# VH-VL binders against GTPase-activating protein rrc-1 (rrc-1): the designs that were tried, part 11

Target 1, 194 residues: GTPase-activating protein rrc-1 (rrc-1), of Caenorhabditis elegans (q20498r280to473)
Amino acid sequence: LELTDLYMRTGKKVPVIVEKCCASIEDQGIVTGIYRQCGIQSNIQRLRAKFDSGAEPDLHEFGQRDIYSVSSLLKQYFRQLPNPLFTYQAYPKLIEAFEKEDSLSEKVESLRFSLETMPEAHYRTAKFLMEHLTRLCKSKSLTDMTSKNLAIVWSPNLFRPPPTLNGADTHLLSGLNVHTAICDFFIENSESLF

## First folded at step 22 (VH-VL)

Design k77 (from k65 with heavy chain N54D)
Fold by OpenDDE, fold request of step 24:
Parts: structure tokens; sequence; C-alpha cells
Structure k77 (fold): chain C 194 residues (1-194), chain A 121 residues (1-121), chain B 112 residues (1-112)
């Protein structure tokens, strides 16, 4: 289900599953390797099914037992979106803005503009997720998950080149591909970007 | 005493439909997932899928989509398996079995006695 | 899908002797986070539903005789009956619940 369709159906700018998972992780996910350590598929599958049915599993209780399945569920949710969180339409603009702008200020401005061209549901969800990851980075001493580490894990789930564009994901900046670099930038500058 | 009691054996012709029931007692019905397992004559166990007794959401194994429908009547703590457009290869014993989502262990501690469904022309 | 393969398909053991049934998964069913193996063993006698024997690879279900034991980790598991009794004649199944649910093909245990 598309984010926009979900928003139109539920009136929620940010999916409930995203809000609940992020809240659970902020509460119970301050552990080593959060978002990097894989969960167990059976748990992920059942949690996903509950959310898809419109129910809200008790992630507080569940998170106490298996927080890594919650984090994996969240990644999986974004990975399975028909149109990525950072939409196919915004993708070229984001790449161009990131690669061509020289100063931090100009880069932020250009990226902000590009982000605001996305549908409301995508923009709000992206803002919510990046802010969540930014908060999580504050606990990097406990989780060992820096903004860079989080970007490495998250970028494949949030960016996909449009079907008409080939090779865009092969660009490397400072040892990272362009998607990872942009994601890292979003996490580090979420306050000024969104 | 936890019990899962299934409906009696069924004899059906090809193309017909059958609905097997599994009535639970001795525990809170909505606290446990209900699973369905098929066993063809002389064959092994085959997991068909599960149903969340709290939400009513079913999850079907890949080989059991389309003609197989899981449903519930929570008012009588009963799970149902409906098979439509029956085929000869559907001849088997069908078991209901519970597992506990909250325990995060999806093994089956209690089983129904099984329901034989025979499909013959 | 995780494929469960048991060995052997059939086994004949003398009364009082040790019976060993193996189960191999195509993918690890060990969850490193909690160090648990998502593996169960069942016993099925003719005309009866399966009976749970072991869960979490090595934990005996209540009421199961202590001659039954489960061992192994990751992809290789073993059900052992230390001293075979007449009532142990049955088909035994392993089951993973790490990724959905799949059963082994079963092992028929008979008295030699």
Amino acid sequence: as target 1 above (194 residues)
Amino acid sequence: QVQLVQSGSELKKPGASVKVSCKASGYTFTDYYMNWVRQAPGQGLEWMGEIDTDTGKPNYADDFTGRFVFSLDTSVSTAYLQISSLKAEDTAVYYCARDDFYDLGYYFDYWGQGTLVTVSS
Amino acid sequence: DIVMTQSPDSLAVSLGERATINCKSSQSVLYESNNKNYLAWYQQKPGQPPKLLIYWASTRESGVPDRFSGSGSGTDFTLTISSLQAEDVAVYYCQQYYNWITFGQGTKLEIK
C-alpha cells in the first residue's frame, strides 16, 4: 500500500506502525547494534500482520523481549513501499542537490526544497523517521550506531533509483555510495532540513 | 483442562465445499493463535497457516491460498477451516493446533483430534 | 522457506537401546539475540494427533519422559531416546518456527 493511499484512508500523515516502532525503539532499543542486528522473521511477520489488520500490538511488552524484530519490522516496512520513502520523483532532484551544491547552507536549502516537493505523507514520514534517527544517534555511545552506521543500514530501505535511471546508486562519496551519504546528511541535519 | 475439539469426518464429492470446526475450551481463546495442519494419508505434517484469534487476520502458507479460508467465531471460541472446490488431493486429516504469540514460541502444545475429509466421486 | 530434512526416514531399534533421529534445517534457526533455537519435536502415534515432546530444541514438554532429549544448535538437531520403550513406536517430526512453520518429513521408529 502506498503511503499516500494510506494517508488518504486513515488520515494519519505518519503510519501508525512507524510511530509505534520508533517509540518502542527509543524506549527499549538503546542497545548495541540497533537497526543492524536482524530480528527473527516469524516475529516480524506476525507483527506486520497485526498492523496490516489495523490492530496495534503491544510493542512495549514485545520490545522487552525482542527489540531487534521491531527494528527489523520498521526497516522492512519502508523497503516494501511501492514508492520509496524518498520518492522516485524526488530522487533525481535529491541526488543533484547533494552532488552539486558546495556549501552546507546551499546544500541544505536545495535539499529542503526538493524534499518539500514530495507528497505530504512521504514528507511527514521522512521527517518523522529522520528525527527519530537523529535522536537515536544521541545514544551512539551505547548502541555503537553513529549517523553513518545508521545511514549504511537505512539507505537501501529508503532510496531506490527510478526504473528509468540506471547507475545512479553506484556513485561514491567519501567511501560511501550517494544514497548512504545523503541519508547520513539527512540524519545529521534533520533539524534544518525538515 | 485445555481441549481442542474438532467436527466429525466429512465425505464430499469433487467441487463441493467443506467447513471444519475447532472448538477451544479451558483457556482464553484470543490469547493463542490457531493453526491448521494437513496430513494426507500416509504422509507427513504440512502447515497450512495460522489465524490471529485476536484480530481474525489469517496467514496462509503458499500452497494453501485461494480455496482455503480460515475464520473465527470468538463468541463460541471456535476456529473454522473452509475448503472450496474440493479435489481428490484434498483428502486428508486436518488438525487445528494452538501456539502462543506472547510466548514467542510457535510450537504446538495442544492439538485437535483431527478431522478426516474424504473427497471421492 | 526453511526446509527441514530428517534422517533416517525409518529406524529400527531394539528395546532398551538408544534411538537417534537427526534433523537438519536449510537455514539456521538460532536467534543470536536470545541464543534460542526455534526448533520443536513431535511424536505421532497411529490415529492420533502429534504430541509435543521438545521445544526450544532441548526443553522437554511437561509430562514427557526424561528418556527423551533434544540437542543441537543452528542447523543440526538431534532427538534422542536413551532407552527405547515399546510405547515409543511412532513417527517423529521436527519443526522450525524461525521463519513461518515447516516440518521435517518424519522418521518412522519401530522396534527391531
Scores: ipSAE 0.886, ipTM 0.945, lowest interface PAE 0.5, mean pLDDT 95
Fold by ESMFold2, fold request of step 24:
Structure k77 (fold): chain C 194 residues (1-194), chain A 121 residues (1-121), chain B 112 residues (1-112)
Amino acid sequence: as target 1 above (194 residues)
Amino acid sequence: QVQLVQSGSELKKPGASVKVSCKASGYTFTDYYMNWVRQAPGQGLEWMGEIDTDTGKPNYADDFTGRFVFSLDTSVSTAYLQISSLKAEDTAVYYCARDDFYDLGYYFDYWGQGTLVTVSS
Amino acid sequence: DIVMTQSPDSLAVSLGERATINCKSSQSVLYESNNKNYLAWYQQKPGQPPKLLIYWASTRESGVPDRFSGSGSGTDFTLTISSLQAEDVAVYYCQQYYNWITFGQGTKLEIK
């Protein structure tokens, strides 16, 4: 299910699974390697199925036993979105804004403009997630997770280049390894970007 | 006291269907997953899958996607296993067994007594 | 799937003697984050459902006699019956629950 469809059906701009998992991780997930260490696949699948069915699992109770499955679930949720959090439609503009602007001030302004073109559900969920990751960085001495470390494990779940139309064309806006760099920039500058 | 009571033995012809019941008592039915385990004559145990008694969502082991259907009637705290298009190889004892979701230990502290399903011409 | 292999397939042990059943997993069932081994043992007597003996590799289920113990870690596990009694004649199964559920093939224990 796409984020905009979920928003239309529920009236919530940020998915319940995102809100609850972020809260759980800020409560119980200030632990070594959060988001880097993997959970148990069967625990993740069971927990995902409860959320997909509209159940409201007690993440405090679950997280006492396996917080890394909560963090793994959240990454999986974003990885499996049909249109990624940073939409296919916004992707070329975001990459261009990040790569072409040399001034920090101009880069922030251009990225801010491009982010605001996303549908409201994507914008609000991106704001929520980036602010969560920014807050989590304040605990890096306990977690070993800097903004760069978080960007490395998060960017594959947040960005996908649009599929090639009619097969053969290489998109002019694709570049190697910019996803981690732009994700790191978003985490470090979330207050000014959102 | 926790009990899982299963329906009685069944004798069926190939191509028929069967529905095995497992009635739970002595605990809150929707707090536990219900699992189904098969044991062919003289053979070991095979986990067939589970059903979330809270959501009604089944999850089948790879070899049991198809003719095997798990279902519930929460009003009578009962889980069901339905097998369609029965084959001779389906001859087995079928067990229900529970596990606690929040324990995150998928071991089975209580089992039903088993239901023998025999498929023979 | 994680394959569980028991050894031996069958054994005969004299009353009062020690019985040892081994279980090996194709990959580790130790979860580093909680330092627990996701391994259980069951006893199944003829005509009866399995009965839980041991979980988390070494924790004895309530009501299980002290002569039953579990040990091991990672990929190698052992069920030990320290002084075999007549009522211990059964088939014994190990089970992993690290990634879904897989049972060993069973070990038949008889009295010599």
Scores: ipSAE 0.764, ipTM 0.909, lowest interface PAE 1.1, mean pLDDT 92

Design k80 (from k69 with light chain S33P)
Fold by OpenDDE, look of step 23:
Structure k80 (fold): chain C 194 residues (1-194), chain A 121 residues (1-121), chain B 112 residues (1-112)
Amino acid sequence: as target 1 above (194 residues)
Amino acid sequence: QVQLVQSGSELKKPGASVKVSCKASGYTFTDYYMNWVRQAPGQGLEWMGEIDTNTGKPNYADDFTGRFVFSLDTSVSTAYLQISSLKAEDTAVYYCARDDFYDLGYYFDYWGQGTLVTVSS
Amino acid sequence: DIVMTQSPDSLAVSLGERATINCKSSQSVLYSPNNKNYLAWYQQKPGQPPKLLIYWASTRESGVPDRFSGSGSGTDFTLTISSLQAEDVAVYYCQQYYNWITFGQGTKLEIK
């Protein structure tokens, strides 16, 4: 289901699954390798099914919480969106803004503008997720997950080239995939961008 | 004591439908997922899928989509398996079995006695 | 899907002797964060539903005789009956529950 359609049906700008998972991670996910360590597929599958049914499952329903399954569920949710969190429509603008501007202030301004062109549901959800990841970075001493590490893990789930573009045509910036670089930038500058 | 009691044997013609029941007792019905397992004559066990007893949401195995429907009547602690457009290949014993999701152990500690469904022209 | 392969398909063992059944998964069912193997063993006698013997690869279900034991980790697992009894004649199945649920094809155990 599209984020925009979900917003139209529920009136919630941020999906419940995103809010619940992020809250759970912030509460009990301050552990080594959060978002990097894979969860248990069966747990992920059952949790996803509950959310898809319109339920708001208690992520404490398990006698012992498996926080890595929750983090994997959240990544999976974004990966499976028909239109990525950073939409196909905004994708060219985001790439151009990031590559064209050399000044930090100009880059922030250009990216902010591009982000605001996205549908309301995508923009609000992106803001929510990036703010969540920014908060997690404050606990990197406990998780070993820096903004760069988080960007490496998350960028494949948040960015996809539009279907009209060759998927094999990847842009590299300073030895890093451009998606990873943009995601890292979003995490480090979320307060200024959103 | 925990018990799962299934409905009796069924004899059906090809193209017909069948509905098997599984009544649970001795525990809180909504605290466990209910699963369905098929076993053709002389063959092994096949997991068909599960149903969330809280929400009624079913999850079907890949080979058991379309003609197979899981449902519940929580007021009588009963799970149902409906098979439509029956085929000869559907001839098998069908089991209901619960799993304990509280400890994340998706193994089956209690089983129904099984229901034989025979499809013959 | 995780494919479970048992070996042998059938075996005959003399009363009082050790019976060994193997189960191999196409991918690891060991979850590193809790160091648990998501693997169970069942016994099925003719005309009866399966009976749970072992879960978490090595934990015996309540009421299961001590002669039954489960071992292994990752992709290779073993069910052992230390001293075969007449009532142990049955088909045995392994089951993973790491990624949905799949069963082995079963191993028929008979008395020699």
Scores: ipSAE 0.613, ipTM 0.851, lowest interface PAE 1.0, mean pLDDT 93
Fold by ESMFold2, look of step 22:
Structure k80 (fold): chain C 194 residues (1-194), chain A 121 residues (1-121), chain B 112 residues (1-112)
Amino acid sequence: as target 1 above (194 residues)
Amino acid sequence: QVQLVQSGSELKKPGASVKVSCKASGYTFTDYYMNWVRQAPGQGLEWMGEIDTNTGKPNYADDFTGRFVFSLDTSVSTAYLQISSLKAEDTAVYYCARDDFYDLGYYFDYWGQGTLVTVSS
Amino acid sequence: DIVMTQSPDSLAVSLGERATINCKSSQSVLYSPNNKNYLAWYQQKPGQPPKLLIYWASTRESGVPDRFSGSGSGTDFTLTISSLQAEDVAVYYCQQYYNWITFGQGTKLEIK
């Protein structure tokens, strides 16, 4: 389900699965390699199925046993969005604004403009997620996860080039480094961008 | 005190349907997944899949995605296995077995006594 | 699928002697973050449902005699009955639960 459609159904700008997983990870997930270490596939699938059915599983209880499946589920959720978090429509504008060689303040302003063109559900969810990742960076001495490390594991789940490419997805291949770089920039600068 | 009691043996003809029940007692039914396990005569154990007793959502093992349907009646703490278009190779003992979602251990501490389904011309 | 292979298929052991049943998985069932092996053992006597003996590779279920023990890690596991009793005649199954559920093919234990 697309984020805007979910917002229209529920009245919530940030999906429940995103809110609960982020809260669980901030509570119990200040552990080595959070978001880098993979969980167990069957645990992830069961947990996803509960959320998809509209249930609200007790993530405090679940996370006591397998917090890495909670973090894996959250990445999977974003990976599987029909329109990525940073939408197909905003993607070219975001890449252009990021790659333009100008001052930090000009780059932030250009990115803010482009981010604000996204639908409300995408904008609010992006703000929520980036602020979560920024807060996690404060615990890097405990997790070994810097903003760069988080960007490496997160960017494949957040950015997808529009499907306008002939046959092969050549922009994805050429853009892999830029996805990590822009994600790292968003994590480091989330307060000024959102 | 936990008990899983299954319905009695069934003798069916090819092409018919059968519905096996598994009634749970002694625990909170919706706190546990219910699983179905098949054992053909003289053969080993084969996991058929599970049903989430909280949501009613089934998950079938690959070989069991067609003629096999899991369902529930939570008002009587009962899980069901329905097999349609019965074939001779469906002759087996069918077990229900539970596991605890929050333990994240998919091992089965309690089993039903088994239900023999015989499919014979 | 994670394939579970038991050996031997059939085993005959004298009363009071040690019985050893092996189970191998096609992939590791050790989850590094919690250092647990996702493996269980069951006993099935004729005409009865399976009975859980061991979970997490080495933890005995309540009421299981201490002559039953589980060992191993990763891909290689062993069920040991230290002093075989007449009531131990059964088929024994291993089961992985690292990624969904698969059973070994079973090992029939008989008295020699």
Scores: ipSAE 0.767, ipTM 0.907, lowest interface PAE 1.0, mean pLDDT 92

## First folded at step 23 (VH-VL)

Design k81 (from k77 with light chain E32S)
Fold by ESMFold2, last read:
Structure k81 (fold): chain C 194 residues (1-194), chain A 121 residues (1-121), chain B 112 residues (1-112)
Amino acid sequence: as target 1 above (194 residues)
Amino acid sequence: QVQLVQSGSELKKPGASVKVSCKASGYTFTDYYMNWVRQAPGQGLEWMGEIDTDTGKPNYADDFTGRFVFSLDTSVSTAYLQISSLKAEDTAVYYCARDDFYDLGYYFDYWGQGTLVTVSS
Amino acid sequence: DIVMTQSPDSLAVSLGERATINCKSSQSVLYSSNNKNYLAWYQQKPGQPPKLLIYWASTRESGVPDRFSGSGSGTDFTLTISSLQAEDVAVYYCQQYYNWITFGQGTKLEIK
């Protein structure tokens, strides 16, 4: 389900699955390699099915046994969005604003403008997720996950070029590098961007 | 005292349908997933899939995504397996078995007694 | 899918002797994050449903006699019956639950 449609159905700008998984990770997921280490696929699929049905599973109980499946579920949720978190529509403007050679303050201003063009559900969910990742970076001595490490594992789940773009293997590789870089920038600068 | 009681044996012709029931007692039905396991005569165990008794959502193993339907009636703590368009190869004992979601161990501590479905002309 | 292969397919053991049944998975069922092996053993006597014997590779289910033990890790597992009794005549199955559920093909245990 698209984020705007979910917002219309539930009245919540941030999906319950996102709120609950982030809270679970901040409470129980300050562990080595969070978001880098994979969970168990059957655990992830069962947990996803409960959320998809409108159930609200007890993530404190679940996370006591398998927190890495909670973090894997959250990444999967974003990867499977029909319109990615930062949207197909905003993608070209976000990339253009990030790649433009200007001052930090000018780059932040341009990115803020482009982010604000996204639908409310996408904007609020992006704010929530980036702030979560920024807070998690404060625990890097315990998790071994810096902002760059988080960007590496998170960017493939957050950015997809629109289907109308042509791409060669070289272009695809270039796009993947910029996705990590812009994701890292968002994590490092979330307070000023959102 | 946990108990899973299945419906009695069935003799069917090819092309018919059958519905096997599994009635649970002695525990909170919606706290456990219900699983279905097939055993053809003289052969081993095959996991067919599961149904979440809290949400009613089934999940089928790859080989069982067609003619097999899992369902529930939570008001009577009963799970059902329906097999349509029966074939001779469907001749087997069908078991129900439970597991607890939060244990994250997909092993089955209690099983139904099994229901023999025989498909022959 | 994780394929579970048991050996031998059948086994005849004298009363009071040790029986050993092996189970090998096509990929590891050890989850390094909790250090648990996602492996169970079942006993199925003639005309009965399967009965859980062992879970987490080595934890004996309540009511299962002490002569039954499970061992192994990763891809290689063993069910041992230390002193075979007549009532132990059954087919034994291993089952992985690391990624969904698959069973071994079974091992028929008989008295020699």
Scores: ipSAE 0.740, ipTM 0.898, lowest interface PAE 1.2, mean pLDDT 92
Fold by ESMFold2, last read:
Structure k81 (fold): chain C 194 residues (1-194), chain A 121 residues (1-121), chain B 112 residues (1-112)
Amino acid sequence: as target 1 above (194 residues)
Amino acid sequence: QVQLVQSGSELKKPGASVKVSCKASGYTFTDYYMNWVRQAPGQGLEWMGEIDTDTGKPNYADDFTGRFVFSLDTSVSTAYLQISSLKAEDTAVYYCARDDFYDLGYYFDYWGQGTLVTVSS
Amino acid sequence: DIVMTQSPDSLAVSLGERATINCKSSQSVLYSSNNKNYLAWYQQKPGQPPKLLIYWASTRESGVPDRFSGSGSGTDFTLTISSLQAEDVAVYYCQQYYNWITFGQGTKLEIK
């Protein structure tokens, strides 16, 4: 389900699955390699099915047994969005703003403007997720996950080039580099951007 | 205490349908997944899939994504396996078995007694 | 699918002697995050449903005699019956639950 459609159906600007998983990770996920280490696929699929049905599983109990499946589920959720978190429409604007050679303050303002063009559900969910990742960076000594490390594992789940971006493997690899860089920038500057 | 009681044996012709029941007692039905396991004559065990008794959502193993349908009636703590368009190869004993979602161990501490379905021309 | 292969397919063992059944998985079923092996063993007597013997590779189910033990880690597992009794005549199955569920093909145990 698209984020805007979910918002219209539920009245919640941030999906319950996103809120609950982020809270669970901040509670029980200050562990080595959070978001980098993979969970168990059957656990992830069962947990996803619970959320998709509208059930509210006890993530404290689940996370005691397998917190890495909670973190894996959250990444999977974003990877499977029909319109990515940083929408197809905003994607070229965000990339252009990020790659422009200007001052930090100009870059932040340009990115902020482009982020504000996104539908409200996308904007609010992006704000929520980036602030979560920013808070998590404060525990990097315990997790071994810096903002750059989080960007590496998160960016493939948040950015998809529009279908009209055709390319050889080399072109795709170039896009992956910029996705990590912009994601890292968002994590480091979330307070200024949102 | 915990019991899983299945419906009796069935003798069917090819092309017919069958519905096997599994009635649970002695525990909170919606706290456990229900699983179906097939055993053809003289053969080993095959996991067919599961159904989430809380949500009613089935999940089928790859070889069972077709003529096999899992369902529930939670008001009587009962799970069902329906097999349509029966074939001779469906001749088997069908077991129900439970596992606990929060244990995250997909092993089966309790099994039904099994239901023999025979498909014969 | 994680393929579970048991050996031998059948064996005959004298009463009071040790029986050993092996199970190999095509992939590791050890989850390093919790250090658990996602493996179970079942006993199935003729005309009966399977009965759980061992889970987490080495934990005996309540009511299972202590002559049954499970061992191994990763991809290689063993069920041992230390002193075979007449009532132990059955087919034994291993099962992984690391990624969904698959069973070994079974091992038939008889008295020699």
Scores: ipSAE 0.737, ipTM 0.898, lowest interface PAE 1.2, mean pLDDT 92
Fold by OpenDDE, last read:
Structure k81 (fold): chain C 194 residues (1-194), chain A 121 residues (1-121), chain B 112 residues (1-112)
Amino acid sequence: as target 1 above (194 residues)
Amino acid sequence: QVQLVQSGSELKKPGASVKVSCKASGYTFTDYYMNWVRQAPGQGLEWMGEIDTDTGKPNYADDFTGRFVFSLDTSVSTAYLQISSLKAEDTAVYYCARDDFYDLGYYFDYWGQGTLVTVSS
Amino acid sequence: DIVMTQSPDSLAVSLGERATINCKSSQSVLYSSNNKNYLAWYQQKPGQPPKLLIYWASTRESGVPDRFSGSGSGTDFTLTISSLQAEDVAVYYCQQYYNWITFGQGTKLEIK
């Protein structure tokens, strides 16, 4: 289901599954390799099915038992969006903004503008997720997950080139995929961008 | 004591429908997932899928989509398996079995006695 | 889907002797986070539903005799009956629950 459609249906600017997973992870996910360590599919699938049915599983109780499946559920949710969190439409604008501007202030301004072109549901969800990841970075001494590490894990789930580009553009920045670089930038500058 | 009691054997013709029931007792029905397992004569066990007894949401195995429907009547702690457009190859014993989601162990500690469904012209 | 393959398909063992049944998964069912193997064993006698013997690869279900034991990790698992009894004649199944649920094809255990 599209984020926009879900928003129209529920009136929630941020999906409940996203809010609940992020809350659970902030509470119980301050562990080594959070978001990098994979969960098990059986747990992920059952949790997903519950959320899809409109239910809200007790992720506090579940998180005490298997927090990595919660983090994997969240990644999977974004990965399976028909239109990525950072939409196909915004994708070229984001890439251009990130590559064109040299100064931090100009880059932030340009990216902010590009982000605001996204549908409300996408923008709000992106803001929520990036702020969540920024908060997690504060615990990097415990999790070993820096903004860069988080970006490496998350960028494939949040960015996809539009079908027209067919992945032909292999942009690399600082030895990392451009998506990872942008995601890292979003995490490090979430307060200014959103 | 925990018990799963299934409905009796069924004899059906091809194209007909059958509905097998599984009544649970001795525990809180909505605390455990209910699963369905098929076993053709002389064959092994096949997991058909599960149903969340709390939400009523079913999850079907790939080979058991379309003609197979899981449902519930929570008021009587009963799960149902309905098979439509029956075929000869649907002849099998069908089991209900519970697993514990909260224990995160999806093994089956309790089983129904099984329901034989025979499809014959 | 994770495919479970048991070996052998059939086994004949003398009374009082050890019976060994193997089960192999097409991919690991070991969860690194909790170091648990999502593997169960069942016993099924004719005309009866399966009976849970072992879960988490090596934990015996309540009421299961001590002669039954499960071992293994990752992709290779073994059910062992240390001293075969007459009542142990049955078909045995392994089952993974790491990614949905799948069963092995079963192993028929008979008395030699």
Scores: ipSAE 0.883, ipTM 0.943, lowest interface PAE 0.5, mean pLDDT 95
Fold by OpenDDE, last read:
Structure k81 (fold): chain C 194 residues (1-194), chain A 121 residues (1-121), chain B 112 residues (1-112)
Amino acid sequence: as target 1 above (194 residues)
Amino acid sequence: QVQLVQSGSELKKPGASVKVSCKASGYTFTDYYMNWVRQAPGQGLEWMGEIDTDTGKPNYADDFTGRFVFSLDTSVSTAYLQISSLKAEDTAVYYCARDDFYDLGYYFDYWGQGTLVTVSS
Amino acid sequence: DIVMTQSPDSLAVSLGERATINCKSSQSVLYSSNNKNYLAWYQQKPGQPPKLLIYWASTRESGVPDRFSGSGSGTDFTLTISSLQAEDVAVYYCQQYYNWITFGQGTKLEIK
């Protein structure tokens, strides 16, 4: 289900699954390797199915038992969006904005503008997620998850080149993961960007 | 006492459909997932999928999509397996089995007695 | 999918002797988070449904005789019957539940 369609159906700018998972992680996920350590697929699938059915599982209780499956669920949710969190439409703009030789303030402004071109549901969800990750970074001494580490883990789940650019994306071919750099920048500057 | 009681043996022709029932008792039906396991004659156990008894959401194994439908009647604590467009290869004993969701361990502590479905011309 | 491979396919053991059945998973079923192995063992007698013997690789189900034991970790697991009894004649299956559910092909245990 498209993020925008979900918003139109529910009126919620941020999906419930995202809010609940983030809350659970902030509460119970201050552990080593959060978002990097994989959960149990069986648990992830069952949790996902419950959310998809509209029956919200108790992630507080579940998180006490298996927080890594909750974090994996959240990553999987974004990875499986038909249109990535950072939309196909915004993708070229974001890449261009990030690659410009700008001061920090200019880069922030350019990226902010690009982010604001996204549909409301995508923008709000992106804002929510980045703010969540920023908060999580405050506990990096406990989790070993710096903004860079989080970006490495999250960028593949949040960015995808548009289908028309898949074969021609020089960033993927060059070995330079610009998505990770952008994601890291978003986490470090979430307050200014969103 | 936890019990899973399945419907009786079925003899069907190819192309027909069959619906196997599994009635649970002795516990809260909606607290545990129900699983279906197929065993062809002389063969091993094959997991078909599961159904969330609380939500009714089924999850099918890759080989059991399309013709296989899991359903529930929670009012009578019963799970159903429906197989449509039956083939000779569907001849097997079908088991319902409860997993221990509370332990987050998806092993099967209770099983139905099995239902033999024979598909023959 | 995680493939479970048992060995041997069939085994004949004398009464009172030790029976050993092995199960190997194509991927580790050890979860580092809780240090549990997502592995179960079942016994199936002719005309009966499977019966749970062991779960979490080494925890014996209630009512299961203490001659049954499970061991192993990661990808290699073993079901041991310390002293084979006549009633132990059956097919035994291992099952992983780390990534969905898959069973081993089964091991037929007979009396020599």
Scores: ipSAE 0.884, ipTM 0.944, lowest interface PAE 0.5, mean pLDDT 95

